# Ledger of designs, part 185: miniprotein binders against q9bqp7

Target 1, 240 residues: q9bqp7
Amino acid sequence: VPQNWFPIFNPERSDKPNASDPSVPLKIPLQRNVIPSVTRVLQQTMTKQQVFLLERWKQRMILELGEDGFKEYTSNVFLQGKRFHEALESILSPQETLKERDENLLKSGYIESVQHILKDVSGVRALESAVQHETLNYIGLLDCVAEYQGKLCVIDWKTSEKPKPFIQSTFDNPLQVVAYMGAMNHDTNYSFQVQCGLIVVAYKDGSPAHPHFMDAELCSQYWTKWLLRLEEYTEKKKNQ
Short names: E, the ipSAE of ESMFold2; O, the ipSAE of OpenDDE; V2, 0.75 times the mean of E and O plus 0.25 times the DockQ between their complexes.

## First folded at step 14 (miniprotein)

Design ye46
Fold by ESMFold2-Fast, scan of step 14:
Structure ye46 (fold): chain B 240 residues (1-240), chain A 94 residues (1-94)
Amino acid sequence: as target 1 above (240 residues)
Amino acid sequence: SREELWERIFELIEKGDKEEALRLLREYIEKYPDNPWALFIVADLLFDMGRPEEARKVLERAKELAKKTGDPDLIEYVELLERLIERLLEELKK
């Protein structure tokens, strides 16, 4: 059990839209500061197995592709992910000017991959928006908050070259989702409650994306694991 | 415990004590056959130690287990290492 346990859900909030909610999706900018990001916490608290496998994968890929080939590969993967997120923000934004500007991005295989998911997405409340947990002192930049099949979700868009049919295959993504959820639920910049998560893994060849829905119970289970990772990060930082 | 043994194996690898890590990995596999990554790590260490023929033999078993588990990351790691082992074995033939 975490020593500094804190609830993921805020009993003072509702998951239903209210009169104080803005009509346009929120897009709060992420500010540089000393408070750790969700991604930083997760990167600094990987298991020994995860650290070993990541370092070994890099070494083996460099052996196969060469130094320059590896740099090109990783750069391309990063750029594809960035473009995919930009396209999704454009598609989900109610602003016509944004959709018109990014029209060329809508033709990728990754966008084809998520079409069946997007048909079930509505009521967008936040896009590429910063969250901060004021009590637990961490920040993050979430992709999207919207209704998926009638449930308000923190939605995380992922690109992958390999199938990810099981939620366990998505690594620390469930922890990332619940960390954003807990932060948003306690961030004064937001007025609503999110209790569900969705990880969407899109494929370059346009094959159907895998949605991994996380109900409130599953989110609560991963929240406990996130709190343990946050405590581990705090302990490591203390020893510097 | 199982978790303590698993962590100790990685600590030995980090310290460069690869032979002792292999010994503990084989002990771990005998006691805990349900971890599909353990066999892959044996093959990877053998490759790293310049023992590609032994690595290939172990990796064949790891590949079979990877297909049964359906873990896409394990499958990717196994296939990458397989390509590198075959390349090294070809180069050693020269």
Scores: ipSAE 0.612, ipTM 0.876, lowest interface PAE 1.4, mean pLDDT 87

Design ye47
Fold by ESMFold2-Fast, scan of step 14:
Parts: structure tokens; C-alpha cells; sequence
Structure ye47 (fold): chain B 240 residues (1-240), chain A 94 residues (1-94)
């Protein structure tokens, strides 16, 4: 059990739009801060098993591809992910037109992969927007907040070359989503309540993306696990 | 306990005590024979120690169990190690 438990949902907030809500999706910039990011907390609190597997994968990939080949591979994976996120932000932003953007960004296999998911996405409220939990002292940059099949979700877009048909296959991604959700629900820059998450795993070959919907109960379960990771991070910092 | 033994194995690997880690992994596998990750770690250590023939045999078992569990990331790691083992074995024939 977490020592410093805090609720994920804010009883003072509603998931319904307010008249005062901006008509354009929020995009609060992420500023450099001493407050740890969600990704840093997760990276610094990996299990010994996760650390071992990541380091061995890296060593084995270097052995297969060479150091230069591995650098090129990781750079390409990073660039593909970056372009995918940029394309999604462009597609979902009402201020952008498809004609004004690089056509190559919009015609990737990853974008084809998510088309059936995008048809169910509407009411975009935030894109590439910073969140901060002032009480729990962490910050993050979320991809998207929008309605998926009528439910307001924190949506996280992922690229993968291998199928991820089970939520367990997405590892720390559920923790990342609920961390953003809890922060947004208690961040004064936002006025609404998010109770659901969605992890969308897109595929390079255009195969249909796998959506992993997280209802309020599942989000609450992962929130407890996120609080434990955050607690572990805080204790680790004190010992350094 | 299972968790204490598991943590001890990783500590030994981090310290470079590969033979002792392998010994404890074999004890772990005797108690938990269907742990596909433990089998993968044994194969990985054997490969790292220059024992690719032994690594291949253990990895075949890990691969069969991983396919039953449907863990795609472990399957990806198994396939990567399999390719490296086969490449090393081919190089040793030359």
C-alpha cells in the first residue's frame, strides 16, 4: 500500500464541457523544472528484471547491428515515433488543415493503422499539453485528451513493430496514462475531470492498431501502482 | 522466498558472478520449471559466457513456453538471441 495515498479523481470536477472551456485544444508548454517527470520516475524505478532485459536487449542489438547500426536503428525508431505524434497532433488540431502539413507525415503506415481509432475520437480538449501534480510533485507531457466512443480519455499513442494485443504487453504505459490523468484532474490549468484512459498501439505496416481502453476501475488499480512507483522514486532520491 | 532468490540472481549478474548466477538460476528453474523468463536468462548468460550450444538448447525450451504464454516482447528477445546464437555457431564452423 502507498504511504502517501492521494485520490486519482477530483470530486470538484465534472467530465462535462463548461461554457468557459476554450474552443481550441489546450497546449500548455512543458517547462524545465526540478520536479520529476512521469517518464523519469518510471525509468528510475524499473525492477531489476526490467533493467536486466533492457540492457541485454541493447547489448544484443549492438552485437547484431554494430554500434553505428544500432545508433541508426534507435534514431530511426525515435524519428518515426516523433513524426507519428506530430502527424496526430496536426490531424486532431482544428486550427490545422491537412493541406498545410507535410503529406509524408500524414501518409505513413502508422497513420493508416490508427484510422479506425481516429473515427471514434472527437471533442479534443488538449494536445501535447503539460500537466503538473503540485501535491504529489510530478510533471508530464500528455499526448491527447479527447472523447473516445463518447468517453473522455487521456489518450497515449504508441508505435510498435510487434503486435501488442494485451494491455500487459504495453508495460508501464498504463501507469503513464493514469499519472497524467491524476495530474490533470488536480492541475489548475484544467477544469474538467478525466476518468478513462486509452493506449493506442499503431503498427508500421498499417495493420489495425490495438486500442487498450481503461475504464475508471482499471485506472484506479493502475493509479495505486503508480503511487508506489512515485514513492519508490522519492525514497531513492533521498538515499542519493 | 521466491522474490529474494530472484533479486539475488540479478545482484550476482550485476556483479559479474555469472557462474554463481547460473547455479542459482538452475535451482530456481527446478522449483519453477515453467518460468520462461528464467530459462531465457539462462540462455542469455550461457551465450555471454561463450557456450552457444548449451544456450541454444535452453532457448528452445524458453521459446516454446513463451509462445504458450503469448508474451510478444519476451518472444522478440528470444528471437533476437536465437539469431545471434545461430550466427555465432555458423562463424565457429568457419
Amino acid sequence: as target 1 above (240 residues)
Amino acid sequence: SREELWERIFELIEKGDKEEALRLLREYIEKYPDNELALFIVADLLFDMGRPEEARKVLERAKELAKKTGDPDLIEYVELLERLIERLLEELKK
Scores: ipSAE 0.526, ipTM 0.838, lowest interface PAE 1.7, mean pLDDT 85

Design ye48
Fold by ESMFold2-Fast, scan of step 14:
Structure ye48 (fold): chain B 240 residues (1-240), chain A 94 residues (1-94)
Amino acid sequence: as target 1 above (240 residues)
Amino acid sequence: SREELWERIFELIEKGDKEEALRLLREYIEKYPDDPLALFIVADLLFDMGRPEEARKVLERAKELAKKTGDPDLIEYVELLERLIERLLEELKK
């Protein structure tokens, strides 16, 4: 149980569309400061088991690929993920944030993988947008807020070279989603309420992406775990 | 107790006392037989110690348990180590 509990949902907000809601998706720029990001908090509060697995994975990958091969692999994974997110932002933005048409971005296996998910996405409210929780003092950059099958969701797009059919195979991704959700629900730059999450795992070979939907109850469960990670981070920072 | 055992195990790994770490890991496995992570770490340490035949046998057990307990993330680590063990064993044949 978290020692310092705070609600994920904001009782002053509605998830219903309002005539005063922006007609274009919000894109609040991320302002770098001393406040920790969601990703930083999660990275600094990994269990000893998780740290060991990550360090051994790096060592074993270097043995398999060589130092240069590992560097190329990690750079390629980063670039593929970045391009995938850029393509999705372009596809989902009515104003098309990418002025240049890059057909290669739109033809990737990852984009083919998500086509069936995109059919169910509408009512985009935010894209590549910064969130800040003023009370809990953390920041983040969320991928997308949109309706998925009629439900307003924080949507997180992930790339994977191998299938991951179960939500538990996405590491801390559920914590990341609810952290963004809680921040957005209490961030004065936003006026709406998000109660659902969606993690979409896209595959390099174009195999159908796996959607991992998180209803309000599941989001609340992961929110409690996020609060514990945030407390652990704060305590570790105090002791350093 | 479970957390205390993990703290001691990783302390020994950090010190490089791999034989004692293996002893505590085997004690952990006896108490928590449904945890595939401990079997994986045993296999990883055995590989690191130049004992690939023993590593392969333990890794097979880790893989089967991970599939049964629904730990697909661990299976990715298992498959990587499996490939390295097989390469080393092929090299040793030559």
Scores: ipSAE 0.510, ipTM 0.835, lowest interface PAE 1.9, mean pLDDT 84

Design ye49
Fold by ESMFold2-Fast, scan of step 14:
Structure ye49 (fold): chain B 240 residues (1-240), chain A 94 residues (1-94)
Amino acid sequence: as target 1 above (240 residues)
Amino acid sequence: SREELWERIFELIEKGDKEEALRLLREYIEKYPENPLALFIVADLLFDMGRPEEARKVLERAKELAKKTGDPDLIEYVELLERLIERLLEELKK
């Protein structure tokens, strides 16, 4: 248990829409500052196992592809992920209209992969939006907050291809989701309560995406682990 | 403890003491035979030490166990290392 445990859910909030809630999904811009991001905390507190696997994957990929090939591979993976998120933001935003040239983004294998998930997504409240936990002093940029099968969720969209890129968020996806959730629940820019998470893994070949739903109990369990990572980060920062 | 032994193995790998890491990994596998990651690490270290024939044999065991235990992420690491081992073995024939 963390020394300074803090609750993930805010008892002052409801998951019901308020009259003050905007009709357009919120998109709070992420401001540059010295407060650590969720991804920074997770990257700086990787386990020895995670560090080993990431380092070996990188070394082995460089052996297979060469240094230039590896850079091209990682750039392509990043670009595909970026385009996937942009397409999803456009699809889920009522204010966006993609031009004819952008139709190829909507026809990608990754977008085909998530179609069955998107049919169950409604009531979008936030897209590509910044969150800050003022008390615990961390920030993040979440992908989406919407109802999935009637439950309000922090939704994190992931792409997968072979060999899978072993970035910190691949190992720590549940921690990332609950960190965003806890921040949003205690961020004055938001008025509602999120108690569930959803990690959606989309596939390049269009195979059906895998949804990993996290109920309130599971979110609470991962929240405790996130608090331990945040504590570890804080201690490491003090010693540097 | 299991956790202490596991952490010590990674510490040895980080320090470059590959032979001692292999010794502790073999002890770990004997005590915890259900962990496919431990077998993968043995194969990876053997490959790194220029012992690709031994690496291939251990890696096949890691692959079978990973499929049985439902670790699809580890299978991707296994397949990458498998390709590199086969490439190295082919190059050594020359």
Scores: ipSAE 0.602, ipTM 0.877, lowest interface PAE 1.3, mean pLDDT 84

Design ye5
Fold by ESMFold2-Fast, scan of step 14:
Structure ye5 (fold): chain B 240 residues (1-240), chain A 94 residues (1-94)
Amino acid sequence: as target 1 above (240 residues)
Amino acid sequence: SREELWERIFELIEKGDKEEALRLLREYIEKYPDNPLALFIVADLLFDMGRPEEARKVLERAKELAKKYGDPDLIEYVELLERLIERLLEELKK
């Protein structure tokens, strides 16, 4: 149990749009700051099991591909992920026309993979936007906030070469999503409430992406785990 | 406790005490047979110690349990190690 518990949802906010909400999705830039990011907190609080698995994966991949092959592999994975996120931001941005988008970005296997998910996405409210939890003192850069099948979600887009049909197999991704959600719900730059999450795992070969929907109850459960990781990070930082 | 035993296993691996880690992993598996990750770690340590035939046998069971309990990330680790074991066994034939 966390020592310093704080609620994920803000009782003074609604998940319904109001007339004063911007018609263009928000894109708040990340400010250079000493405040830790969600990814930094998660990286610095990995369990010994997670550290072991990551280190062994690296060693085994280098053994399979060679050092140069591993560097090429990781560079390609990074570049593909970056292009996938750029394409999704372009697709979901209402200010861009189809004529103004790079058609080559829209034809990747990853974009083909998410087409059936995108059909259920509407009401985009934020894209590649910074969030800050003013009370808990952490920041993040979320991918997307939009309605998925009529429910407002923090949506996190992931690329993978292998199927991930179960949410528990996405490592710390559920923690990342709820951390962004809790921050946004208490960030003065935003006026609405998000209660659901969605992790979408897209595949390079174009096979259908796996959506991992997180309802309010599941988000609350992962929020408690995120608070424990944040507490661990804070304690470790004080002792260093 | 279960948690303390699990943490101690990783400490031993980190220190390079692979034989003692294997001993505790066997004890852990006897008490908690529902953890496919424990079997994967046994296979990984055996491979690391130059015992690929034993690693392959344990990894087959790890793969079956990982598929049964639905852990696709663990299945990816298993398949990577499986490819490396088969490559090593092939090289040993030469």
Scores: ipSAE 0.551, ipTM 0.862, lowest interface PAE 1.5, mean pLDDT 84

Design ye50 (at its last look DockQ between E and O 0.72; V2 from the best seeds 0.69)
Fold by ESMFold2, look of step 15:
Structure ye50 (fold): chain B 240 residues (1-240), chain A 94 residues (1-94)
Amino acid sequence: as target 1 above (240 residues)
Amino acid sequence: SREELWERIFELIEKGDEEEALRLLREYIEKYPDNPLALFIVADLLFDMGRPEEARKVLERAKELAKKTGDPDLIEYVELLERLIERLLEELKK
């Protein structure tokens, strides 16, 4: 149990945006400061098992590909993810036209993979937007806030070269989503809150993406785990 | 307990005491024989210690179990290590 429990939802906010909601999604700039990001907290609080597996995977990849080959591999994976997020932001932005979009961004297996998910997405409220939890002192950059099948969600887009029909247990994706949710719900730049999450795993070959929906109860369970990771991070930094 | 033994194993690996870690891992697997991750770690340590014939035997069992669980990351780790083990065994023949 965390020592400093804090609620994920804000009782002063509605989870139903009003009808006067602006048509342009929010894009709050990320402020660079000493406040830790969600991804830094999660990376710095990995278990010894996770650290071992990652380190050995890197060593084994270098043995297989060589050092230069591994650098190229990781650079290409990063670039593919970056292009995917850029394409999704462009597609979901109501102000862009097909002439303004790079045709190579639209020709992607990952984009084909998510088409059936995008059909169920509406009411986009935020894209690539910063969040800050003022009380717990952490920041993040969420991918998307939109309705998925009628439920307002924090949506996280992931790329994968292999199908993942189940939510990853060895990666912290659900913790990332709830950390963004909690921050947004207590960030003065936002006038509404979100109680559901969605993780969408897209595939390079264009196979149908797997959505992983998180209702409010599941989000609350992961929120407790996030608070423990944040507490662990804070304690480690006191001792450094 | 299960968690205490697991944490001790990784402490030993961090210290570079791979023989002790391997001994504890084998004890763990006797108690929990259907854990593909534990079997993978044994194979990985054996490979790193220059014991690829033993690593290959353990890894085949780990591969069977990993495929049943459907964990794509563990399957990727297993398949990568398998390729490296076979390459080393081929080099040792020469």
Scores: ipSAE 0.616, ipTM 0.897, lowest interface PAE 1.1, mean pLDDT 84
Fold by OpenDDE base, look of step 15:
Structure ye50 (fold): chain B 240 residues (1-240), chain A 94 residues (1-94)
Amino acid sequence: as target 1 above (240 residues)
Amino acid sequence: SREELWERIFELIEKGDEEEALRLLREYIEKYPDNPLALFIVADLLFDMGRPEEARKVLERAKELAKKTGDPDLIEYVELLERLIERLLEELKK
C-alpha cells in the first residue's frame, strides 16, 4: 500500500461536462520546472531486469548496425513517432485551426492503422496538453482527451512495428495514462474529470491498431502501482 | 528469493564474472526449465564469452518458449541475438 495515498478521481468535479463544450481543444504548454515528468519517474523506477534487458538490446543493436547506424535507427523511430502525433493532432483539431494540412503527414501506415479507432473518437477536449499534480508533484504532457465510444478518456497513442494485442505488452503505458488522469483530475487548468483511459497501438504496416480500454476499476488498480513508483522515485532522490 | 537471485546474477554480469553468472542461471533453469528469459540471458552470455555454438543451442530453446509466451519484445531480442550468432559463426568458418 502506498504511504502517501491520493485518490485518482476528484470528488469535487462532476463527471458531466458543463454544457459549454469548448469548441477548441485545450493546449496548455509544458513549463520547464524542477518538477519530474511522468516519463522521468517511470524511467528511473524501472526494474533491474528491465534496465538490464534494455541495455543488452542496445549493445546488440549497436553490434548489428554500428554506432552511427543505431543513432540513425533511433532518430528514425523518434521522427516517425513525432510525425504520427503531429498528424493525429491535425486530424483531431477543429477544421478552423487547420492550416494547410501537410498531406504527406496523413499518408502513413500508422494513420491508416488508427482509422477504425478515429471513427469512435469524438468530443476532443485536449490535445498535446500539459497536466500538473500539485500535491504529488509531477507533470506530464498528455496526447489527447476525448470521448471513445461515448466515454471520456485520456488517450495515449503509441507506435509499434510489432503487434501488442495485450495491455500487459504495453509495459508502463497504463501507468503513464493513469498518471495523466490523476494529474488532470486535480489540475486547476481543467474543469472536468476523466474516469477512463485508452492506449492505442498503431502499426507501421497499416494493420488495424489495437485499442486497450481501461475502465475506472482498472485505472484505479494501475493508479496504486503508479503511486508506488512515484514513492520509489522520491526515495531514490532523497538518497542522491 | 527469486528477486535476490536475479539481482546477484545481474551484479555478477556487471562485474564481468560471467562464469559464476552462468552457473547461477543454470541452477535457476534446472528449477524453472520453462523460463525463456533465463535461457535468453544464458545464450547472450555464451555469445559474449565467444561460445556461439553453445549460444545457438540454448537460444533455439529460448526462441521456442518465447513464441509460446507471445512476448513480442523477447522474441525481438532472441531474433536479434540469433542474427548476431549466425554472423559470428559465418565469420569463424572463413
Scores: ipSAE 0.733, ipTM 0.925, lowest interface PAE 0.6, mean pLDDT 90
Fold by ESMFold2-Fast, scan of step 14:
Structure ye50 (fold): chain B 240 residues (1-240), chain A 94 residues (1-94)
Amino acid sequence: as target 1 above (240 residues)
Amino acid sequence: SREELWERIFELIEKGDEEEALRLLREYIEKYPDNPLALFIVADLLFDMGRPEEARKVLERAKELAKKTGDPDLIEYVELLERLIERLLEELKK
């Protein structure tokens, strides 16, 4: 896959809103099919180092907590993440009825963590919405597309019990963000273009979330790496 | 190359050749001494091989470097392994 033949940005699109754009954020449902998802591609193309660290962490956690304890731990982490995303979708929805639920949502440590970031978020255009790259044939479900400090971004909300002040500590999250961005920019269900990304890491204890802003140049750099992962995934499928 | 040596280490670990993996890791560390992850992997392999006293010594150095680099995931791995080593050493006293 020649990187210069598959650009992340679509030259036929503008990031300016069209007068015909809906005032309510888009929420296109994810249609399950044989086309690979961004998360599947990333999971199937992990480096040997990433695989080793993940497997050892699992072994060590099971050794510390026991099999049942580890299952409970992972179930709780999953549930907390799910609730956090549901709360954010509710908060960012423009419906008046959702304001009545804000008091309960704000009691979560993760939601308190992200409050200062939310003050800079406006112009929400998509929430929990499916994207598909028409020519590269992959799909994804993005969290949010909105303006962060005046710039239209694909925003990815993450939960963590440990501080992650550097983008390098977010692993494949930058690849996930640019994969969604490239897909949306080439998806016929959307008419606008996104050129920036934002990874927000929220903390359970309510400590201020860390925002990792990705400008157009950084997104282009990670896009190149995503194309390599996609090519590796495609080659693995052909060899089976 | 550096990347080829790094990949080879993980291949040896996957195949169960922990002694050869340790040899190559020590060679790697001599050439690239500021990699706290390499030191962590040495400590983890020593623990896995039933050598917790040696693992503890190496892990102390890995912990110092990890805190200086500010890698929170590596710090988490180090602290988890530290707790397991101390638990094992305490059990061995009994």
Scores: ipSAE 0.674, ipTM 0.907, lowest interface PAE 1.1, mean pLDDT 85
ESMFold2 (binder alone), look of step 15: mean pLDDT 79; pTM 0.732

Design ye51
Fold by ESMFold2-Fast, scan of step 14:
Structure ye51 (fold): chain B 240 residues (1-240), chain A 94 residues (1-94)
Amino acid sequence: as target 1 above (240 residues)
Amino acid sequence: SREELWERIFELIEKGDKEEALRLLREYIEKYPDNPLALFIVADLLFEMGRPEEARKVLERAKELAKKTGDPDLIEYVELLERLIERLLEELKK
């Protein structure tokens, strides 16, 4: 039960395309400010269990790989994720042509993993685009807004290495998606309504990606949890 | 309550009171036997306390329960700790 409840959906908006909608996907740049990002809020409000698991995983990985090995591992995971998102943005943008580097990345296991999901994605409205919730004072950078199997979704692309999952990205994925959704639905830079989410987990070995679809009811449930995390963050900032 | 007991366990671990944390974990496991994470935490603490043979036995139970409950995330943490325990035990053997 959040103290400062605000609706996730905007009744003044529609999920249907209008003549006034831009013909190309929106890509609003993220501007740094004192306003916290979705990822910052989530990182600062982890449960004691989540903090314990993350710290233990780091300690155990360092024991297995050494300090330098762990640094190399985390750098490689970051780079692979970055390249995966860049490739997806190129694939989904009708205004861009694939560059040599992007085409080389299309040979990666992650892109192979996600091919069957991409066949069901159309009507792209936004790519790598900034969202801001003016009333609740948070910002974010979402991956994609597009139709998945005919439903307009905030789509979040995740990479996973099966033997070594990245714990930071695992537990809060639904909260991240609905936070972006609520911000976009109330951001004056956007004119449409999103009511569904999709989390796609792609695998390095090319195994079929797992799509986790979130309907409007599930999004509303996670939105309440996101509001609680945001309140916790705000309260911590006042006290610490 | 279940949540209060769970929170207390993490507080004890953070404070470094590993023996008391193990005592409360045993109490938690007796009351709530379906949580493979609790068994994993016991094994992890035993490993940190220099008791790798005991850690291995508890970790096998955690792994078996995690597979039954379908928790793939926990299985990967279990396997990481399993590799470290086996490496340590092998190093102790010449």
Scores: ipSAE 0.584, ipTM 0.864, lowest interface PAE 1.4, mean pLDDT 84

Design ye52
Fold by ESMFold2-Fast, scan of step 14:
Structure ye52 (fold): chain B 240 residues (1-240), chain A 94 residues (1-94)
Amino acid sequence: as target 1 above (240 residues)
Amino acid sequence: SREELWERIFELIEKGDKEEALRLLREYIEKYPDNPLALFIVADLLFDMGRPEEARKVLERAKELAKKTGDPDLIEYVELLERFIERLLEELKK
């Protein structure tokens, strides 16, 4: 159990649609400072098993591809993920004309993979937007906040070369989603309450993406685990 | 506890006590049979100890369990280790 518990949901905010909510999606820029990001906290508090697996994988990939080949591989994976996020932001943004550059992004197998999910996404509130938890002192950059099948969700878009049909296959991703959710619910730049999460894993070959929906109860369970990771990060930082 | 046993296994791996790590991994698998990662680690250690034929058999079981329990993230690790095992076995034939 975390020593310094804090609620994920804000009792002063409504979970009902607010007439004053923005019609144009918010895009608050991320400001670099000494406050740790969600990804930094998670990276600095990896379990021994995660460290072991990552080190073994890196060693074998470097042996197989060479040092330069490994750098090229990881750069290409990063670039494909970045282009996928750019394409999704373009698709979900309120715009009427599609430019040729955007058309090239939309030809991706990843975009084909996610089409059936996008049919259920509407009411976009935020895209590529910064969140800050002022009390717990962490920041993040979330992908998307929108209604999925009528429920307002923090949506995280992931690319994968391998199938991930179960939420257990996305170990730290639920923690990332609830961390963004808790921050947004207490961030003065936002006025609405988010109680659900969605992790969407898209595939390069265009096979159907896997949606992992997280209801309020599941989000609360992962929120407790996120608080423990935050506490571990703070203790490690203090004991340097 | 489950978590303490899991942590102890990795401490043994870090210290190079691979035989004791294998013993505890087998104990772990008997008590908690729903973790295909444990079987993968057994295969990984066997390969590292120069026992590629035993590693291949355990790795096949790890792959089957990962598919059954819905942990396909292990498939990438399995396939990568599988390629290294096959290369070593081919080299030993020469």
Scores: ipSAE 0.547, ipTM 0.859, lowest interface PAE 1.4, mean pLDDT 84

Design ye53
Fold by ESMFold2-Fast, scan of step 14:
Structure ye53 (fold): chain B 240 residues (1-240), chain A 94 residues (1-94)
Amino acid sequence: as target 1 above (240 residues)
Amino acid sequence: SREELWERIFELIEKGDKEEALRLLREYIEKYPDNPLALFIVADLLFDMGRPEEARKVLERAKELAKKTGDPDLIEYVELLERIIERLLEELKK
């Protein structure tokens, strides 16, 4: 029950590049199993307030756009996010695309939005890679692990049509980042330590992305909140 | 407590007891007047209960308070409901 028995950081690990293959970022495939994902845990432990607002928003959007219009809207948002992540994985991969038929203009503007952030990203160690916390029994698929301004970070790329200048505006994203971090730090498939997080919110119109850097202390604070959400998920599942 | 009253309001909404939820929301707002979300929920419930003109007036108050307290996320929900109510009220004039 005590929250302090499950630390986010693994004192037996180093954040030095030498702990992994520096020429090829890790990309461990996500295997479907009965172990809950980070996104599943967060979705199933939303507050009654969050559930109410999401349900009302969906109902009102359907009234405004019609059922088909709403499905088209959500499909378009999903597709834009998917293309953005695929482009970032391609850009950050050490493989130089010598044969690339379609550049894929990524006319969204999202890639332009993150250019100033990408200048400070180096030493990529993992891209679109699965993590599992063996002791706490949860799994996730993280976007990127790389150095941002010299610090090794779990980096989460987000798209938004409206400005998110404060970390509080990114909702559960800090919890998602620290959940991946804690899992990776205790996953035998990885040998390095991550102590920092970065949430990057990119904008459709190409406006400069907002980076939300999370130092070790902030990560520890959100880790405690993540453990509470995980505990709540486990309790709800047993009482169903 | 504030948290207990807030939780009770959502329990009543989930159970469909909208009139009692509105009563407790008004009590909540009187004690805690700085929460624009509470005003939004009042407007949303009034709309669901077929009272769009009352909903519009409360929604206007919610929007002003949200601007004042710096809650831009809530403003998006407010504006969506505003558009729906305006369209409905225009249809009812026919």
Scores: ipSAE 0.506, ipTM 0.839, lowest interface PAE 1.8, mean pLDDT 83

